# VHH binders against Translation initiation factor eIF2B subunit alpha (eif-2Balpha): the designs that were tried, part 10

Target 1, 305 residues: Translation initiation factor eIF2B subunit alpha (eif-2Balpha), of Caenorhabditis elegans (p34604)
Amino acid sequence: MVQESIISSFRGKLENDPSKSTSLATVETLLEVLDRSRATTVAEFQNELNQVVAALEKTDYSSTSIRSAADLFTRFTSLAPAALLDQEDFSQVLDLYRQRARSFIKNVRGSRAKISKCARLFFTHHMNILTHSYSKVVLETILDAHKSGYHLHVWVTESQPDASGKLVFEELKKNGVPTTLVLDSCVGYVMERIQAVLVGAEGVMETGGIINKIGTVNVCIIAKSRHVPVYVCAETIKFVREFPLNQADIPQEFKYRTSVIERNNLELEHPDVDYTAPEFLTLIITDVGAMKPEAVGEELIKMYI
Key: E = the ipSAE of ESMFold2; O = the ipSAE of OpenDDE; V2 = 0.75 times the mean of E and O plus 0.25 times the DockQ between their complexes.

## First folded at step 2 (VHH; framework vhh_7aqx_2)

Design A13c (from A13 with T100V; at its last look DockQ between E and O 0.01; V2 from the best seeds 0.00; counts 0 for: pae E 19.7 > 2, unsure alone 58.5 < 65, placed apart)
Fold by OpenDDE, look of step 2:
Structure A13c (fold): chain B 305 residues (1-305), chain A 126 residues (1-126)
Amino acid sequence: as target 1 above (305 residues)
Amino acid sequence: QVQLQESGGGLVQAGGSLRLSCTTSGRTFSSYAFSWFRQAPGEEREFVGAISWSGGSTDYADSVKGRFTISRDNAKNTFYLQMNSLKTEDTAVYYCAADVRYYSGEFLDSTEYDYWGQGTQVTVSS
């Protein structure tokens, strides 16, 4: 009963606010769990969180985003002074966790704005940008730049199979941004017109590579071959401690929706995401600044120490 | 790196059954195809059977077809070799192996696998 209510809350957060990221919804949900927790030990509380995370991962929302957000949340909340842990009353520890969690969430909420501001440093007037799929942070970044007087032309791939790029296209058009929708198969054709590729990420791997919408790796390889820079806009909450070497090293739960895993023969299905290795990426633009893909590992270490 | 650990081996009488397990480390269990091999004393390592990454496809050596079954449990990061109607000729060290597979169809020979277990002894007595 508790799990159902939690999942409902999680879904509600995303359904009621289209601007809300899966990562933010995840940590907000975990905060709710923390607020209601009556755990008396660290282990008990951790177990409670793990159960909730497991339940969330059974949804069709990005497992990568849920996992990365949950891991970071847990890490942040698990830090307590030894003096507090030695006390018989665990309520003080929970209070500390709550405080830390709220601070963490506040930072997450402000991450897009920071990324947008940072990304503008790499924009030029009259720049042609190509983007793939629907990324809230990328969309916000482009719109903010437009409002700030950048004359951008945005090329958006249709991003099959769900045509998520059309959503971006429509939103940009609505806001007066010159925008062209292109077929996924036309990326090579249009790349000669592109000055930068701007994409989001469902996850940023320890390798400095990213997991993103299927087709991302194609876009980035083509960009690299034409010496077009590839910028990734991603919140640090999307950083995950995985070290994939190739497409096959990506966990199944990252590649497919839960509903597809449960109902279909995966051998007959295409993955929903692909892995783009760090050599095809120029910069990862985050809420803590822009970094080279090779620096992601170090940043992760800092986050988890 | 994927670490593989076999278990379930032992002594069994001819006609009996045995189930071997191979447990893997890591979070990418579902991305790998798995195979069983065996090596008898003085013999070359031979293919026993394999299961695809999705579990949708299996393949078996002719010598074990109809008697052995391979399955996998992604939740436990474990795949299995169910051995029924065991024969004395099935006596060998059994090894599990793993390789990344996205598609069904071709299984690799023993020289092409990247990850191997340490092996477990299966002895079938007359």
Scores: ipSAE 0.007, ipTM 0.212, lowest interface PAE 12.7, mean pLDDT 88
Fold by ESMFold2, look of step 2:
Structure A13c (fold): chain B 305 residues (1-305), chain A 126 residues (1-126)
Amino acid sequence: as target 1 above (305 residues)
Amino acid sequence: QVQLQESGGGLVQAGGSLRLSCTTSGRTFSSYAFSWFRQAPGEEREFVGAISWSGGSTDYADSVKGRFTISRDNAKNTFYLQMNSLKTEDTAVYYCAADVRYYSGEFLDSTEYDYWGQGTQVTVSS
């Protein structure tokens, strides 16, 4: 049984800090579990983590974000040398896990700043950018470039049905960034004016393709047809060990909120996200650098060393 | 372990030009993120410019844009900083930096770089 206070702490992190990602809140919550753990074996500890992750996945926050963050947290923190695992007192193993978890979280907290710095390498100082939906890292990247003297004009899709693009439009306007809000269906019309597409990702697949808000694949196909580069801004905590070939290969828990899946009538629901194959992407800009989509698999393997 | 060595520094009159080189040793030149930084006495190190691992893009500090150009030659294990229209404010020790933990990209903050050259003095006289 998972303590209800742990789930409440997770929700509190997101409610008290609107800028905090679901991914970061997940790993911070898992650190709390680790700090309070009295496990005496690796298997006992892993069971504790699995129970908490399962409970977090039952919230209506993004299952993609929770799963990717939890997988990387578990892999990065729970590897230990065989000699250490031979200790009679498991507390030494837990202390190592705690040290690694804090280092991991420090890196995650710095990710958006690193992405923003890297992304500027691909901007020109006078640039029309198209973005789809709401991505905290894309928004931060645009605002950072604006503060640094770049003269951007940002075209934002509404991103129906939740209209989250309106939030981006309002925030950019509030900060003095020239911004135009457009219909999702208008992407083809405006693309000839666009020098780059800048989107986020809810998950970056091992294939180098991405999961992002429904409509992203349409934007990227249109951009490809017009030879407009597509840059994806994504923290490496969003990397997922999945190898999808098409939309059908994407697990349903990535496409729908948990409450929608529990209704069990998915024939009447459209998915929250779509998959964009790597062929439609130019670069993935991450906290460890910009890479071609083909390099994601290699980089993901390195994270699991 | 990578070794970085700057060359090409010296004394130049304001308005002049200078080209710095950074030569690396080892077999991993193409995997490095490379940047130029500079440091005037009593100041923190300042980002000057960076080049992507592929050479496909560059970034520059606002203070040097239009005057400085960074490039790389992977065949020669060397990257360059071409400095034009030099000002007395450009007087500093110039460092090249590399960071293998950021394999595919470049980052502007000096704390992102583990390997540094010894520096080369650039002095711009009025």
Scores: ipSAE 0.000, ipTM 0.130, lowest interface PAE 19.7, mean pLDDT 80
ESMFold2 (binder alone), look of step 2: mean pLDDT 75; pTM 0.770

Design A13d (from A13 with R27F; at its last look DockQ between E and O 0.01; V2 from the best seeds 0.00; counts 0 for: pae E 21.7 > 2, unsure alone 61.1 < 65, placed apart)
Fold by ESMFold2, look of step 2:
Structure A13d (fold): chain B 305 residues (1-305), chain A 126 residues (1-126)
Amino acid sequence: as target 1 above (305 residues)
Amino acid sequence: QVQLQESGGGLVQAGGSLRLSCTTSGFTFSSYAFSWFRQAPGEEREFVGAISWSGGSTDYADSVKGRFTISRDNAKNTFYLQMNSLKTEDTAVYYCAADTRYYSGEFLDSTEYDYWGQGTQVTVSS
């Protein structure tokens, strides 16, 4: 099947480039679909994309990253002027979509660099930074600051149960960044030494709160109690239209892998993520600038309307 | 899917040694505390020893202390039981078990472990 070939291509993109985000791999995969499309109407093309996105969401990669990236891809690439949509030769519409998709992907590829450059404004010399879990954009941001001459000490939580923070610790050590690996329960102990918390996000909610690796809310609560700023590094492709009030409001697709949901074992499963309300966050540093959490809703309106 | 597989069991003379291996897949090895249990015919499953996720803490049953050593190799996703000075009473099926928590104070209770291997037979002859 075409869907099996596309899933294989998607997995290959992620396996062949460890630095590539699920979001970027998604939009690159959708460009492949667009390039091969034989659709003759907008509706036919949208159905084709929807089927591919549904297939990608069945993988155990982040379904929230896939959905948000796909929604933005569709919004940016497949909206066309009415005059163009009336053309008998739909291939001209597809060519416009292809041009827009390539431009969109170029911008997405540059997002981490823009975030790193913007984040530089918030670093100081001899800064102790706490980070939780593994975020590719946070890692790139810290390494950029280090290469720019900032003298940093990075405190990395282990991030149980998968211990993904150990990967960050090893990568920072390899690049000569002074770093200390700590237990998740050690955050309260070390916070008085910390000048800033720097975390990523699996999703940035319309409320301005974030979904990130389990334990993030604890880090942010402790940081607030000690008046330590919390900076979230997140590409705007991670913005999602959700309005959670509490942990229970977070859709199950964020909390659990698709395979876990399909097995119906949710009462017995450890959730993968938690929700951190906007009151615990200082700024969200994005590819379009740093913004207060309250501004996320307005940015989402601009992206969709 | 999470899997633990024991190997290295067999027949050995009293006073000899064996090394058991527990190879893991389907989860992040470094996130788990591991233990060995054993069960002789007609007996309850008995704690043998445990090791924390970091390898910084180990504990052993009194019956094996000084003779058995637990270690882990995170690069190979493998957890070991080195058994020296074997006695006939060490004859049992040996199981490896995994728990997501840091080494718990209730490691003696088999109900504290989330995942189990299928077991490997160790027989010590005179």
Scores: ipSAE 0.000, ipTM 0.095, lowest interface PAE 21.7, mean pLDDT 81
Fold by OpenDDE, look of step 2:
Structure A13d (fold): chain B 305 residues (1-305), chain A 126 residues (1-126)
Amino acid sequence: as target 1 above (305 residues)
Amino acid sequence: QVQLQESGGGLVQAGGSLRLSCTTSGFTFSSYAFSWFRQAPGEEREFVGAISWSGGSTDYADSVKGRFTISRDNAKNTFYLQMNSLKTEDTAVYYCAADTRYYSGEFLDSTEYDYWGQGTQVTVSS
């Protein structure tokens, strides 16, 4: 019963606020759990969080985003001084966790704005940008740049199979941004007009590579062939301690929605995401600054120590 | 561990030919662009030529254009510098380099390369 209510809360957060990321919804949900927790030991509390995370991962929302957010949240909140842990009253520890959690969430909420500002450093006037799929942070970045006087032309792929790019296209047009919608198969054709590729990420791997909407790797390879830089806009909460070497190394739960895994033969299904290796990426633009893909591993170490 | 190893250097007479090889390991060869540099005694390291990750594009310094050719063999994780019509001024230590994220179209800045070989000596006698 408790799990159902938590899942409902999680879904509600996303349904009621289309601008809210899966990652943010995840950590907000975990904060609710923390606020209500009556755990008396670290182990008990950790178990409680793990159960909730497991439940969230059973939803059709991005498991990559849920996992990365949950891992970072847990790591960040679980740090307590030994003096507090030695006390008989665990309530003080929970209070500390709550305080840390709130601080963490505050930072997460401000991450898009920081990324947007950082990304503008790499923009030029009258720049043609190509984007793939629907990324909230990328959309915000482009819109903010437009509002700041950058004359951008944005090329958006349809991003099949769900045509998520059309949503981006419509939003950009609504806001007066010159934009062109193109077929996924036309990326090679239009790349000669593109000065930069700007994409989001469902996850940033320890390798410096990214998991993103299926078709991302194709776009990036084409960009590389034409010497077009690829910029990834991603919050640090998207960083995952995974080290994939190829597409097959990506966990199934990252590749497919839970409903597809449960109902279909995966051998007959196309994955929802693909892996883009770091050699095809120019920069990862994050809320802590822009970094080379090779620096992601070091940043992760800092986050988890 | 990433490794680049040059081979094929040596002594050759002016007007002669040499083929240098750079054998690589420790990374996905097909994903990388490759370049050759050279450094003569008392001179700065200079760009010789480059080949794109796909092998579809090559670029050469003006001093070697028309004489040198770069190619790659993905099956062997090796790329090459064919040097024809060699001149005494081509005498140098030749280095191979790998770039994973080249996007500027100019392979002139050696500081942008991630991995380097140890170099091989090429001496052209009069």
Scores: ipSAE 0.000, ipTM 0.216, lowest interface PAE 15.3, mean pLDDT 89
ESMFold2 (binder alone), look of step 2: mean pLDDT 76; pTM 0.781

## First folded at step 4 (VHH)

Design S1 (framework vhh_7aqx_2)
Fold by ESMFold2-Fast, scan of step 4:
Structure S1 (fold): chain B 305 residues (1-305), chain A 122 residues (1-122)
Amino acid sequence: as target 1 above (305 residues)
Amino acid sequence: QVQLQESGGGLVQAGGSLRLSCTTSGRTFSSYAFSWFRQAPGEEREFVGAISWSGGSTDYADSVKGRFTISRDNAKNTFYLQMNSLKTEDTAVYYCAADTRYYSGEFEYDYWGQGTQVTVSS
């Protein structure tokens, strides 16, 4: 496998389809590697995948999304090392992996539609919803509900400093959804008008908590204080085997724009994401259904069986 | 780790009512969503109804909407299927199922009961 051609294929998937997630592009790219593999042992195959994943992580796309998707792809498509047998023809094992990988990708491609259908079970026909940051699955869920006859008024935080919430606001306006843009500092001010908070996640942790755009934990704490439910929309491919106990436990790759924190920047605390503990979340709505945060760990185990 | 046991099946005349119960043992009852499925002789297993772990959401197959009601009693670790206005087409083995997930319309479950026969005559 030529690394340059693989990176070009990966970049092309995302550039040619802006709606495609980094996670989906990653698993599609790994299937291409698997389809071309001539490995004769598990170790040789694993080395091929690790080299490709390392190359993809050096791109400008989220290394967290790439690594997590690759881990789920590998574990879903492969038998546990202890379960693998030494075989004369390893091509039979590769063919099994290819079949499982295609099934996995088919399920991933249908994820957002399944999430939208599930989320509507928790909506009322007239509803004030608050959302934070830009999430493709959240945006699609809101737009699908609107097209299905729900009358939603969507309150969108600006999500500074990158102003990603303004992108959501403009998309909602274009599609005729009543929407109000609010300052990040106004979440507490407007929460009394809100019936539900709807947010995405960059990652869903074993704890049942989430890692998402900076400001999410503030929104969720305020929602809990006002007894407003918080619904997280996330594809199961975003489930990661991490167990943070507090903000300090977030891996460095999640916390900052760069993976490296320089000594000369120690006076600045500018994380890109924060961790929201499961106690501040009502439901995680996924492509396999809605679940309480407490059920996430059990579901993650089932995904690997 | 959850075990399911159905009860309440039997013979009933068309237009009558019957209530099925599913009692659970093992893990915390409130951690699961519950569903009822049925299977008539020679047919594939059919979804009947589902209730979320909170009880705040229910779903029903179009063939039973308005006639069947699913409910749960967390204090008794039991959930129910109340069947009203029964038709001969409702004759089937009814299975209860449990899952840590909740779906809209399409279901796959981790734990199943052994099934209880419901026969509707006339």
Scores: ipSAE 0.000, ipTM 0.157, lowest interface PAE 16.1, mean pLDDT 78

Design S11 (from A13 with Y103F S104P; framework vhh_7aqx_2)
Fold by ESMFold2-Fast, scan of step 4:
Structure S11 (fold): chain B 305 residues (1-305), chain A 126 residues (1-126)
Amino acid sequence: as target 1 above (305 residues)
Amino acid sequence: QVQLQESGGGLVQAGGSLRLSCTTSGRTFSSYAFSWFRQAPGEEREFVGAISWSGGSTDYADSVKGRFTISRDNAKNTFYLQMNSLKTEDTAVYYCAADTRYFPGEFLDSTEYDYWGQGTQVTVSS
């Protein structure tokens, strides 16, 4: 397949829908490659996928997210019965791969609904929730609970400097959810009123920690100090095999996703994301169930190969 | 590793009550969420109920809500299924299951769980 057209398709998916994850756009793009493939052997097909993945990794989007999504896509789509692998007609193998790829993508697209159902197991009918930044899965989880009859008051940080929290605040207001917008510096001031913190993740690490919008670690530290549980909502496609032990260990690919400030300015420390260690998190709520942070490493390893 | 053993099954009349126990051995009991499943003659295995790591959250199949209660005793490394107002349709082999994850019953079928007991028969006579 022509690399330029596939890269343009990939960029179009993310530019036309800012709420779409890099991981979802990656697997949708790989399905397009698979649908257009004329490969006659497993080796030829794998080479086609590897070339496309390498090309996508050279874009400005998270190369860690692209690689992890591609690895999961390949794992779930390439389990063919031995009898079919021994046949000279590879078209039957490709058809099976296409069927499995479509099922995988359908499951990825259904992830947020499953996360919403799982999260409600940990909600009380009346509660104050604090959230930080714009997370589509968190927003859908809150709205789904509201529509199901839960009486939630949602406290939303502004999430400066991009003010992404104001987008969440406006969406909650449109849907009739009681909501209060708070300054990022007021998290400690309001935390005594909060029963649970609900945040998303850009990536879930093998340590059980998360990489998310700058300010997340501050929110989680304050929550822990006041014994308020922190629930992370994240699709399994966002799980990555990384072991950050501190802020410096954040993969560069995450830092470049939303570049607001020049990275080589020695006078400014304005990162787009931070790392929250597992000790500050209560649960990771996923499309395959809820898990304690200490269980993430074991589950992540099971997802690969 | 964890091993599971069911007990408490038997014959009971419709409208009666029965309590099933699942005793665990191996790894730390508090690291696991637990579930009950059942399989009626000629039917597929179905979800009955689940309990989180601390017991702070429970989930039930619609067919048993209000009649069955799942609970756990961390000091005894045992969890339970209290079955009240039993119906002939509740006749099945009951299995306990364990996982480090906590699942809503509608997400995953029985094949997704890490550890299983061998099953205990419950027969409800009319």
Scores: ipSAE 0.448, ipTM 0.780, lowest interface PAE 2.6, mean pLDDT 83

